# VH-VL binders against Putative transcriptional regulatory protein rrnAC0199: the designs that were tried, part 6

Target 1, 159 residues: Putative transcriptional regulatory protein rrnAC0199, of Haloarcula marismortui (q5v5e2)
Amino acid sequence: MDERIDPDELLAAVGFDADESVLTRRQAEVLALREHDIRQSDIGELLGTSRANISSIERNARENVEKARQTVAFANTLTAPVCVDIEAGTDIYDIPPTVYAACDEAGVEVNYGSSNLLQLIDDAVDGAIQQDTVQVPLRIDVTNDGVVHVRGQSAERTE
Short names: E, the ipSAE of ESMFold2; O, the ipSAE of OpenDDE; V2, 0.75 times the mean of E and O plus 0.25 times the DockQ between their complexes.

## First folded at step 1 (VH-VL)

Design c08 (framework fv_clesrovimab)
Fold by ESMFold2-Fast, scan of step 1:
Structure c08 (fold): chain C 159 residues (1-159), chain A 125 residues (1-125), chain B 107 residues (1-107)
Amino acid sequence: as target 1 above (159 residues)
Amino acid sequence: EVQLVESGGGLVRPGRSLRLSCTVSGFTFGDYAMSWVRQAPGKGLEWISFIRSKAYGGTTEYAASVKGRFTISRDDSKNIAYLQMNSLKTEDTAVYYCTRAKYTWGSYRYYFDYWGQGTTVTVSS
Amino acid sequence: DIQMTQSPSSLSASVGDRVTITCRTSQGISSALAWYQQKPGKAPKLLIFDASSLESGVPSRFSGSGSGTVFTLTISSLQPEDFAAYYCQQFNSYPITFGQGTRLEIK
């Protein structure tokens, strides 16, 4: 091989651990080399296989990454230990205490200050806050890692 | 022990050129991408350029503010990265940091795990 | 270019306080976010990479969280040596961009 390259060192440098990843080691090698503009044919030569096999490995690797991303999103939806529903018409100054109380009861550490939490709401849902009042129903989820997600909900029950 | 040492800074007139050097030790230089990041007096950090290892094509990228004026290069036999700065402007006045760039998987771009002490470039008459 | 906005731009705190700094991005960057600490007259130092991974040698009181467009850096029990400027950096897309910085000052 013409290039002085070591996939082992490359993967070590980024902290790849196959036991903790959905990717096989070979899939991780191919992705890493492709991210650095190495052509599939050159990767094939470097790794001792065909360009067609490298193409297949890259496709499967990218599919696995996308499935992992979708799985994490799904798990976060199901296993958020804190889920707080905020009704339209709620005073914004009541929101941080409600979220913090729920997190405290669930044993979840959250390091958002009240102003940061309110700004996160404003950024996540356009027009959610007007004149210190919530304009649309919101759902606030806090993960086990203290990550806060805010989404607008369907309109409040008018039934 | 990883060490990056910048040199070549100084006072220069607008329109002139300077070449910065970054001599590294404590790691296999040829295996890493290298980058330059600058900081104007009292301002924040601005990424300027990086160069990938020759094993990954030795490709270069530049911030729009310096594209066409600055050239990043490397000499793997000497463990030196360079930043050639042409057509210098007053706005280029800054401390210039040489950094080692770490590859991230799932993302093509880099973060910077080791930084040199910086070298000061002042563009003024 | 991806715009990086840090909040607050400046804050005052006391030793022992919990401090949180937020970084917001103009478009999604997945987890491609790093945090740096810079003390006056010194080069920046990497604290966190990939949004939540603690760099070797960095005290465990530092932690990072977030993904997509909102990220936080937390110092759980502020020490005297932590008074510094903090910067976020995205590495999801060209060009690489930094936040404007947050100054952490003694109260």
Scores: ipSAE 0.000, ipTM 0.471, lowest interface PAE 17.3, mean pLDDT 83

Design c09 (framework fv_sutimlimab)
Fold by ESMFold2-Fast, scan of step 1:
Structure c09 (fold): chain C 159 residues (1-159), chain A 122 residues (1-122), chain B 109 residues (1-109)
Amino acid sequence: as target 1 above (159 residues)
Amino acid sequence: EVQLVESGGGLVKPGGSLRLSCAASGFTFSSYWMSWVRQAPGKGLEWVATISSSGRTIYYLDSVKGRFTISRDNSKNTLYLQMNSLRAEDTALYYCARGYTIHGSYRAFDIWGQGTLVTVSS
Amino acid sequence: QIVLTQSPATLSLSPGERATMSCTASQSVSSSYLHWYQQKPGKAPKLWIYDASSRATGVPSRFSGSGSGTDYTLTISSLQPEDFATYYCQQYGSSPPYTFGQGTKLEIK
């Protein structure tokens, strides 16, 4: 057959270590294969389990990643070397230059290109970007490792 | 500022040895997979070796297996390539490159050093 | 081993023209594994396009990448003097070796 995707090679290539991760090895395998556009049913056949079980594993894996992101974001808000506040109404094309400038000032390397940073914002906060404009206030924190965390900021109540 | 600076290249006779070093700065070296990529004079790019962030997973180009050893010292932020039994065909500019990390969005070599020249000639 | 073949080997054009170059894989690769690098004479390569279509930081919007499976394309909509360089495609792959194409040299006509 054609060159097959090997989960062990995928995990080795990214340096995955279950002892250091919130993900189990199986959860990491499923996420890695899904990132390579492999269907859940095909992953089930590859890993010797049902599509339904793969679906459950992926859901649990993504939930664990989100909880980990929230935990790191909280820790980073205490001591993050880079913290950028973005006002509602900001043109999205002004965001990457602002983040990169702040990172340069702090001596931090960013792990994201401009398109990926904007996609991260859209993924992190529902409805954050519409018609090239930021819809809700955002806070962007960048760790010493260049990992970007985005959260929506509380809107003011009118009362 | 993120930098990779290679050193250790030079002129060596066939069958000789050289050790290349790559000094990393401006990022958390221990979090990144690292690679060596070479380029023979006037030729294209050729991947040589990759090492995981912990150093436990290592891959080599078939033609250098058994002759080259990639290693890293995370406490010194330095990547190494020990080259033994050198052949004329190993003559190239050797680049140190930063690879994919579990924290990153890239599946590519996003930062490259300036390269260090290795010439294997009598 | 997956072989990447780039075409044309040399592309001679003038500033302001549109440039299109291709990268063909000997077997199907995921778009998430395909990347493009720009290299100027005497300089290290720079990551230019990653995951087939995403521009790296600082890469002008006139550059675009596209493709899937075995066929990938890098396009420059209106050439600027600084764009004349050699462009390499690369597949990351799920297993080594990581391979580069032979390069497309973009030169002034």
Scores: ipSAE 0.000, ipTM 0.452, lowest interface PAE 20.7, mean pLDDT 82

Design c10 (framework fv_burosumab; at its last look DockQ between E and O 0.02; V2 from the best seeds 0.00; counts 0 for: pae E 16.2 > 2, placed apart)
Fold by ESMFold2-Fast, scan of step 1:
Structure c10 (fold): chain C 159 residues (1-159), chain A 120 residues (1-120), chain B 106 residues (1-106)
Amino acid sequence: as target 1 above (159 residues)
Amino acid sequence: QVQLVQSGAEVKKPGASVKVSCKASGYTFTKYYMHWVRQAPGQGLEWMGIINPSGGHTSNAQKFQGRVTMTRDTSTSTVYMELSSLRSEDTAVYYCARHYVTSGYRFDYWGQGTMVTVSS
Amino acid sequence: AIQLTQSPSSLSASVGDRVTITCRASQGISSALVWYQQKPGKAPKLLIYDASSLESGVPSRFSGSGSGTDFTLTISSLQPEDFATYYCQQFNSYPTFGPGTKVDIK
């Protein structure tokens, strides 16, 4: 209900630039206002449109953000100089040496110590580690900047 | 008390192989990686590789690929480093050193070192 | 492979002196740096880990600082038992060591 909120100031404070974003300016405004716990009906009044239109804009904005995340994940897989596959049943303490070996061969500096890397794996994939053993196949990508991305993989059943 | 006790000095001919042992005591053997680091006379430290005593997984420095084999025996809490095709340049003190599996690679305890001399 | 350089390669100092040794990495390594002391005929001894954390049992006159590419080991008041060679080591990738700094008696 606070009508003093200025969407332009809000977007400027976070450095939003529509020319660099997958979001339109209107989509960014709606997302920013929602993060400040403003209700859709109040955003409609503030922006001069219906609640239903705000709901549609928010849905499209969130779909665009999700597509952007998937696109970045795909691009990271293609351009990552290091890609390591970890099989289910692997001892978790074999993982840091394997990743560091691959990084050393590729001339890439990793930004994580071994304890941080194991925590990153546990955080990225729910249930990935049980009793110091990997439960599901993993793929670990390391970018040129040393950023580590972890994702789970499904073992393919083959005949 | 934590101890890493290495095998005694060795003298080898060029082209031979040497196998150095490092026996651990005073801690849970499978909760620490073991590394091998060598030092040629009057020179600095050179990392050779790492073994996880739990599963036996190893990773070695590129320079030693194909010449270094690291193994362990969990029943005796002993790690081994075998270096083949010895050259005079391999003359060095070889150290084992432990590293806690969830910490960064810091070597808090070292073996006393094994002098390997390669001469004809 | 991340290359480490140390400065100076050697120095001469007297008991009670403040000694400063630097270690420079060829790439950013955050705080992934360790310092060791090695006396003639002995294995290295861990002094400092994670750039600035003092290992248990190491005298408080030893301290470490730095992050990224530039690191420093300081001995605030040199003692007779401190004459040794000091090595830095990074662990942001496979371990590599600096060439060492020899601290000799003046």
Scores: ipSAE 0.033, ipTM 0.586, lowest interface PAE 6.8, mean pLDDT 85
Fold by ESMFold2, look of step 2:
Structure c10 (fold): chain C 159 residues (1-159), chain A 120 residues (1-120), chain B 106 residues (1-106)
Amino acid sequence: as target 1 above (159 residues)
Amino acid sequence: QVQLVQSGAEVKKPGASVKVSCKASGYTFTKYYMHWVRQAPGQGLEWMGIINPSGGHTSNAQKFQGRVTMTRDTSTSTVYMELSSLRSEDTAVYYCARHYVTSGYRFDYWGQGTMVTVSS
Amino acid sequence: AIQLTQSPSSLSASVGDRVTITCRASQGISSALVWYQQKPGKAPKLLIYDASSLESGVPSRFSGSGSGTDFTLTISSLQPEDFATYYCQQFNSYPTFGPGTKVDIK
């Protein structure tokens, strides 16, 4: 274990403020230490708790980060000039042409190649793409400056 | 810790084929696209193509269409690039590079490179 | 395909000098421009993405600027370890690279 690492210094360097974050300070500490490749057991020793507790904290922290990403994407959707709904079962190679056509119609320039767009979808929604098909309904929004946001939608969600 | 480890140097005759491997570790292999980029001695970087390791879909630069085949093995987290009908001009170092997509596209990790020499 | 040019093709500079390298795109790429450093026998190393964003762990003497078609990489105070070739790369579409700028330390 690198005894020189200090989670307070890590959080200060990134400007962490618990009052403005969806993460508790403990959750932020765990994520910061994991980003520096410190094992969960070593984080437990550092923070005075068990590896199992660190594992739970990390899982909850990552869930909060994902919810925050989805919240920002949703807020951006409310005013996005390009909105594309993709149904489950869609062949992933049909997605980029659909997005590009919608962007062309709206006069929006998008800076994503087809492979880049598919990677963005896969990164934004865990398990969204399996065997070259979309596994859950997706909403893809493109802002005026060409920023793409992707979020999953439940089968019960209606537009 | 992200790492891309490529197969060793190759010496080939014109007309042969070469298959270079790139083994990924330290991240979820199927969540990042992989690119192949080559560099002839004393020359610049040249993009060859991209593979989505999740489903194996590829797109190749037009210059290499018909000569390059990219594949992957998800059980070993390895991508492969095979270049056929080799010519002396194909002598180069071949790199795999990981595609970062979330905020600002870039090649954030590169393999160490594989020297392929094509000579008579 | 989007072509990139770099200027100069090579330069020599002393430790402590300010070095400026330019990259020009054949068409607008907004800010989708990346800079790499490459030393002989090694893979390229990422420096700058999105034209001006510094990659984690890269010294602050490196900076990037520009948008549209004209981009600049600046090394504010050249260090001995900065001897290398520098490449720009666009990621507005399928990637293309500039021809490189070789920086020799006098």
Scores: ipSAE 0.000, ipTM 0.484, lowest interface PAE 16.2, mean pLDDT 85
Fold by OpenDDE, look of step 2:
Structure c10 (fold): chain C 159 residues (1-159), chain A 120 residues (1-120), chain B 106 residues (1-106)
Amino acid sequence: as target 1 above (159 residues)
Amino acid sequence: QVQLVQSGAEVKKPGASVKVSCKASGYTFTKYYMHWVRQAPGQGLEWMGIINPSGGHTSNAQKFQGRVTMTRDTSTSTVYMELSSLRSEDTAVYYCARHYVTSGYRFDYWGQGTMVTVSS
Amino acid sequence: AIQLTQSPSSLSASVGDRVTITCRASQGISSALVWYQQKPGKAPKLLIYDASSLESGVPSRFSGSGSGTDFTLTISSLQPEDFATYYCQQFNSYPTFGPGTKVDIK
């Protein structure tokens, strides 16, 4: 166990505010202590509860963090400054330049190389790329933090 | 004024137990960790263990695990350290030391020390 | 456990001398280091915390520096009351102490 085991001190150091967090104070305490490599059993003893309870708290805490992350990611997609539509029949080698140009115009930095971007497209939409050609209409969104999102579009959609 | 006042010197035989007390005053007793540190004659300082503010949790150095018990009494603002199965090597001055928690960690106040002599 | 070493183990100096004591950690401890002064028959007295912060009431002739693994305690001008043993202690993990440096009068 680490000698720096005061949860209040740990939370204060990172500026935790229960009113501004999706985590409860207890959840934050557990995560803070775990980040300091304190065992669940030791945390249980420290906080006067069972290891099993600490395990449950940690699980719930981490789940909440993940939910929060997903929520933020979704929100960022809604406000994505870059929205590029790719038509069926497009040569795949034309996609990266198009996306990068749009990002440049929006002032967004993207850390995807051309090959990785194309791989991302292929992974995101099954059958999207065949023989170096886009098979279905695509929508490519790039968030402010440079995350690329790809989805298929209906051929009949006129948005 | 912060003060840590420890119990008097002890003479024990091998195999016996000793319980040293440390009475705290001049600060909020229930907000600070307390440590125990010992020093054999002519030797350096050796950390023994820590007790949290509530007294509900302790952690001891591996060397003393199973032999040392730390407790605290809020009503009297006193911390206790009991060392069992005493050996001649346990002859030392034993100190309580307050753990000041801030941006850094330090022992900011010490008891005056308690000499424990273990001899046959 | 993090091991601390000190150098020198002992030194002799005169009043007015500049004294430098070093402490080395077996691994990085950031600034989680303190320095104590101990006189015979007394408990250690805190001098420096967070490697370089002077404890309240400690004379300005004492200073600490360093980070990571190498640390230094300096007494700019040794006074009669400064003859003692000095210990470094890390608090990056469970406390460990250096072996001490005894400063004797020449």
Scores: ipSAE 0.000, ipTM 0.563, lowest interface PAE 12.6, mean pLDDT 90
ESMFold2 (binder alone), look of step 2: mean pLDDT 93; pTM 0.942

Design c12 (framework fv_navenibart)
Fold by ESMFold2-Fast, scan of step 1:
Structure c12 (fold): chain C 159 residues (1-159), chain A 122 residues (1-122), chain B 107 residues (1-107)
Amino acid sequence: as target 1 above (159 residues)
Amino acid sequence: QVQLVQSGAEVKKPGSSVKVSCKASGYTFTSYGMNWVRQAPGQGLEWIGQISAYTGKTNYNAKFQGRVTITVDKSTTTAYMELSSLRSEDTAVYFCARDRYTVTKSYYFDYWGQGTTVTVSS
Amino acid sequence: DIQMTQSPSSLSASVGDRVTITCKASQGISSYVAWYQQKPGKAPKFLIYAASSLQSGVPDRFSGSGSGTDFTLTISSLQPEDFATYFCQQYNSYPYTFGQGTKLEIK
């Protein structure tokens, strides 16, 4: 145990603010002390609680951090910088170049080859591709992280 | 001392699956994540995916989505990567690598396994 | 996906030389860049994180710099053990991506 370690100082150094975080202050204290290789039993003594309680707090804290990471990934998916509308009757071989051009213009890199992109379209919208043409209007959204989402659409965009 | 020890080389036929293991020691397994990265002969590094050893939640590179499954066994402190529908272009050395995800530090791959050669040939 | 482009792809140098390797991201990644050294037949070795922070045990002749889209790895005085391939990696956004590598060869 390093007696000079102060949880308040550790949290201040990284700018922790419980009102802006998914972590409680106690959860943040435990994670900061653990990151400095302080054992759970020593943290218990430092914070005036049992080792078992510290273990529970750490478990909950790490779960909250993991959920926050997944939440950010989900949110990034919703704010697609690239939106491409594909009309019914479009030749499937025109779709990948259109998507890639839109992504290039927006500065977004997509990690799908042409065949993978067409397979994604066919998988996402049942009966979307037939006789090498698109059967229903499609909307293709690409996130900042290059994740492609495809959906069928019945109404044209008015704006 | 942190060590990641991977399973031995595999030779597979196109269309089959391969499952590579990565046994961790020298640290608290559930406090860190594990990543899988591959390298084709003479080529660069390609990230496959990531798993939290604590929660089991995964995040995969879209290129491998639907073909890759990453899992962990906490009792044996071992991570696994299974890749299905193998093609000749999947011939590569596959590495496991620990990430340093904490609230006070950013992700990066601080320790690596020795690599597992997977050859896909007819 | 964020594309990481390294230059040069290969470089020949002599012991004692100052070597500079660059890495460019296709979009802003703040300082979330790591550098790795890989010798033939071996796993990559972690050198630098957060663009400029040196991992413990890595010689101080190695240094990193940059932010945003342009990053540099410098070896101030090349040693025989430094001949290897070097990779940059961004960890700002999923999927994590690496540069194509820079092979440093003895002249």
Scores: ipSAE 0.000, ipTM 0.454, lowest interface PAE 19.6, mean pLDDT 82

Design d01 (framework fv_lutikizumab)
Fold by ESMFold2-Fast, scan of step 1:
Structure d01 (fold): chain C 159 residues (1-159), chain A 120 residues (1-120), chain B 107 residues (1-107)
Amino acid sequence: as target 1 above (159 residues)
Amino acid sequence: EVQLVESGGGVVQPGRSLRLSCSASGFTFSKYAMSWVRQAPGKGLEWVAYISGSGRSTYYPDSVKGRFTISRDNSKNTLFLQMDSLRPEDTGVYFCARGKYSHSGYFDYWGQGTPVTVSS
Amino acid sequence: DIQMTQSPSSLSASVGDRVTITCRASQSISSYLTWYQQTPGKAPKLLIYAASSLQSGVPSRFSGSGSGTDYTFTISSLQPEDIATYYCQQSYSTPYTFGQGTKLQIT
């Protein structure tokens, strides 16, 4: 018995839409056919192009998937389960206990000791710490994996 | 302007104790983290102890934990390293080093070092 | 503990040469990487901190770059006074660790 594989049917079955994907339709076709254990040379014959062209398309497709994964990971970091706002004038020795308490409440394990956490703040926001006090408002976010991100905050204005 | 001067080094037998001092001048001592870093003859640098500006936080590598104690007297601008149960492996030049900020683990100013030799 | 590995362990170069030393961490250290210079018989001197920031008073021929696990230190035009051993150090987590050092000699 001979089997026939239709790239259009494969993509339709998974709801692929090139307008909503980082992949082109051709890149998606190549990836789907590879998941069905079809060799690059056979894909080339099926799609009317060279094996070398299929190899290039597959490489570019996998690079695009990896970049998309990194982008999603970054975006997910912005919605961190722990978010702590530190006001200017805060004693730096109050910061680690505040972060640890917020993490404990949220069920998140933080990856940093107190010295390392304060050093991270010092290195992330130049001039943020002077005379054991915070000089600018800070926002500290902690991801589900305990990774800490720090940024300075601008003053709000009423117009 | 910034100066760090170590003292207290010398020759000591294994199992004995030695106390190093570091006199700081030219800056507000209490605002800076301090560390001790050692260097064995002909070898590289090895971090030994850390103390925060206030003295509330101290850190050590496992190689000296329980044997060495770092402390500071901010009223006298002096850093100390109490070394107990000394071993031949503790031989080296001991540097006093200032953290760039109150909690920094990297060092913008260093003293000239004081030699410690642990031998029988 | 984070291991820091420098390459090469020793290097010979001529005055005016561009010199490059690399430092690799056993895990990501998020640019918490510092470079020191130690001339014979003297204490170490801070050159670069936070991977790429030049310490005040240090000549502009020294530079640093890198991220994650891989870091590079460069001297754009080697001078005689640059003969020294160079160390990288991570301050991302305790215990703070140094590379084994790169001994730079002039030919």
Scores: ipSAE 0.000, ipTM 0.471, lowest interface PAE 20.6, mean pLDDT 84

Design d02 (framework fv_clesrovimab)
Fold by ESMFold2-Fast, scan of step 1:
Structure d02 (fold): chain C 159 residues (1-159), chain A 122 residues (1-122), chain B 107 residues (1-107)
Amino acid sequence: as target 1 above (159 residues)
Amino acid sequence: EVQLVESGGGLVRPGRSLRLSCTVSGFTFGSYAMSWVRQAPGKGLEWISFIRSKAYGGTTEYAASVKGRFTISRDDSKNIAYLQMNSLKTEDTAVYYCTRHKYGSGSYFDYWGQGTTVTVSS
Amino acid sequence: DIQMTQSPSSLSASVGDRVTITCRTSQGISSALAWYQQKPGKAPKLLIFDASSLESGVPSRFSGSGSGTVFTLTISSLQPEDFAAYYCQQFNSYPITFGQGTRLEIK
């Protein structure tokens, strides 16, 4: 049977729109064909170009996706629905309940259990936890997708 | 050898209809997406419509300039592509080329017919 | 729609000249570009596909380059049969669009 995969059909099936995407149509075609387990050399044959060109297109496509993901993450950080400030001296066992309460109030599902959340804080801010207490002021932001970001911050001091 | 031969062109008055045919030989017609491309006198090329192979739904797309007036179709048993042109306007005056897509409907045109002339004039 | 602008719109050249024609796109199309040659009264003929790949049977004096939004067709040593119109075409995004054409005339 002389059947061929139609890249336009694959893109239509997933609702691709080049005017709305950071990807070109060709980049989207290559990614879609790769997700259908078509090898780069076979995509080259299908699209009338070299395997090397397909490899280049795929690399550029994936780079564009990563940049877009980073852009969305940055934008979400600026407008995170949950922002919790943790003062220096806070008992670490009070942190997860505080975060979860704020998430519940905002209607956000957090992706982390309490132990994972405490580990994330320890990993994100060097020296943040000692003797079960927070050593530096922290800000904890939770995105709409339940992803938690932690950073150290300057404390406001009343004089 | 691949051949595409258009027919059905001619002189018509505005508001009338014409049907163009494209008879092909030398390849497995049913496996290829086909397009119509036109060229007004002294002007450049304009893509008008394509039709996908039946294996990929036989779906059709149209340029905004002809949407609602033109209909592309195919008869794989006879190796013929058609362009039904209704409500013709003077702006539709052009040479109409039948073309084959190399890979699916989103690729370049590796073969072109000789073209058939449509003149819409009062 | 992706707008395709060719430059120059026309040029005069002599046999043996190196000729370059540029095609600019209103948005990025990667390498999804083809070049066609059209002689008076004839259908267009494919010369180059995927920006730089030479179609079978096309003389090696023809070459294409570019990616993204700027593409060039080069004829390294112009022959008498090369006096024709040349069109670029993008197939990155629907609808398919063509440049306005470049007419190559004998000097």
Scores: ipSAE 0.000, ipTM 0.515, lowest interface PAE 12.9, mean pLDDT 85

Design d03 (framework fv_sutimlimab)
Fold by ESMFold2-Fast, scan of step 1:
Structure d03 (fold): chain C 159 residues (1-159), chain A 120 residues (1-120), chain B 109 residues (1-109)
Amino acid sequence: as target 1 above (159 residues)
Amino acid sequence: EVQLVESGGGLVKPGGSLRLSCAASGFTFSSYAMSWVRQAPGKGLEWVATISSSGKYTYYLDSVKGRFTISRDNSKNTLYLQMNSLRAEDTALYYCARGSYHRNSYFDYWGQGTLVTVSS
Amino acid sequence: QIVLTQSPATLSLSPGERATMSCTASQSVSSSYLHWYQQKPGKAPKLWIYDASSRATGVPSRFSGSGSGTDYTLTISSLQPEDFATYYCQQYGSSPPYTFGQGTKLEIK
């Protein structure tokens, strides 16, 4: 180990700002050092704590990153120019024409074919399609870039 | 055997109206999306309109939006196309076609067509 | 909108010869969304090949479809008299509308 890795320099190089991030400075330090292939035990020595504590910090940091990704996806769906609600009991063959018509009206170009769109629904919501019928209420949002997001919706009534 | 039989075509003046019908038999009509596809004399095929199996969703060629209305009566196994404000450019043989079962991407059965002529 | 361009516009061949015709899309399409129809004079079109390569019921084995992306081909080995017709390619799956190529007329030389 001729060279020492300085966490301050690593964070400065990528422009990290704790006031703008969901990550604490410590969480960012641990993630940056891990991306440089530094082992948890070595990070513990560098930062003056135990390997177990570094493991916990990394787990929390990655969970925060995943939550942030989900939050951004949600926010993007709220600003989508095309929003289509599909009620339970809808024939799946009615879905692509509805989405495409809404996209045409909004001036949005979508590159998904009917088969791909139905597969996207099946992939996004497990058990959403059975016997060519929608089993749970769905929301389909299309961004200005033609990216399709599908999410299941909770039924307002039990039965 | 699957059969689709179109009717309602004829000669009409520009600005006039016609209602086309397609009588379906030999399959569960309510399970299939249906479409109208036209062919001008000596020209190629042009899709006009599609209606979902339930009748809830419709889609149209841009040049006919606001003028044509596709509809269906699943209790009578019949598909319709109401054509208003007809133009010379609408002159064509109009085919009734059944959409493919799994994703309505192609037309697996076609009727023989009904001729619509828009002329003075 | 996706434009399908077929070539040649007319293909003149004799029975027993091999026919090859092309359908080119203005942008990439999935093979699952490209289909071919056969139409004889005075008759309605018939579905001939679906999903780029699957023969429709009753279509002879001498017919084959192939291709991906923007380039698709319909091939007929050893032409029979009943094969002379106009062939149309069609796509739907990327976005509306349904579009057809202008057709390739296969005629007797």
Scores: ipSAE 0.000, ipTM 0.485, lowest interface PAE 15.3, mean pLDDT 84

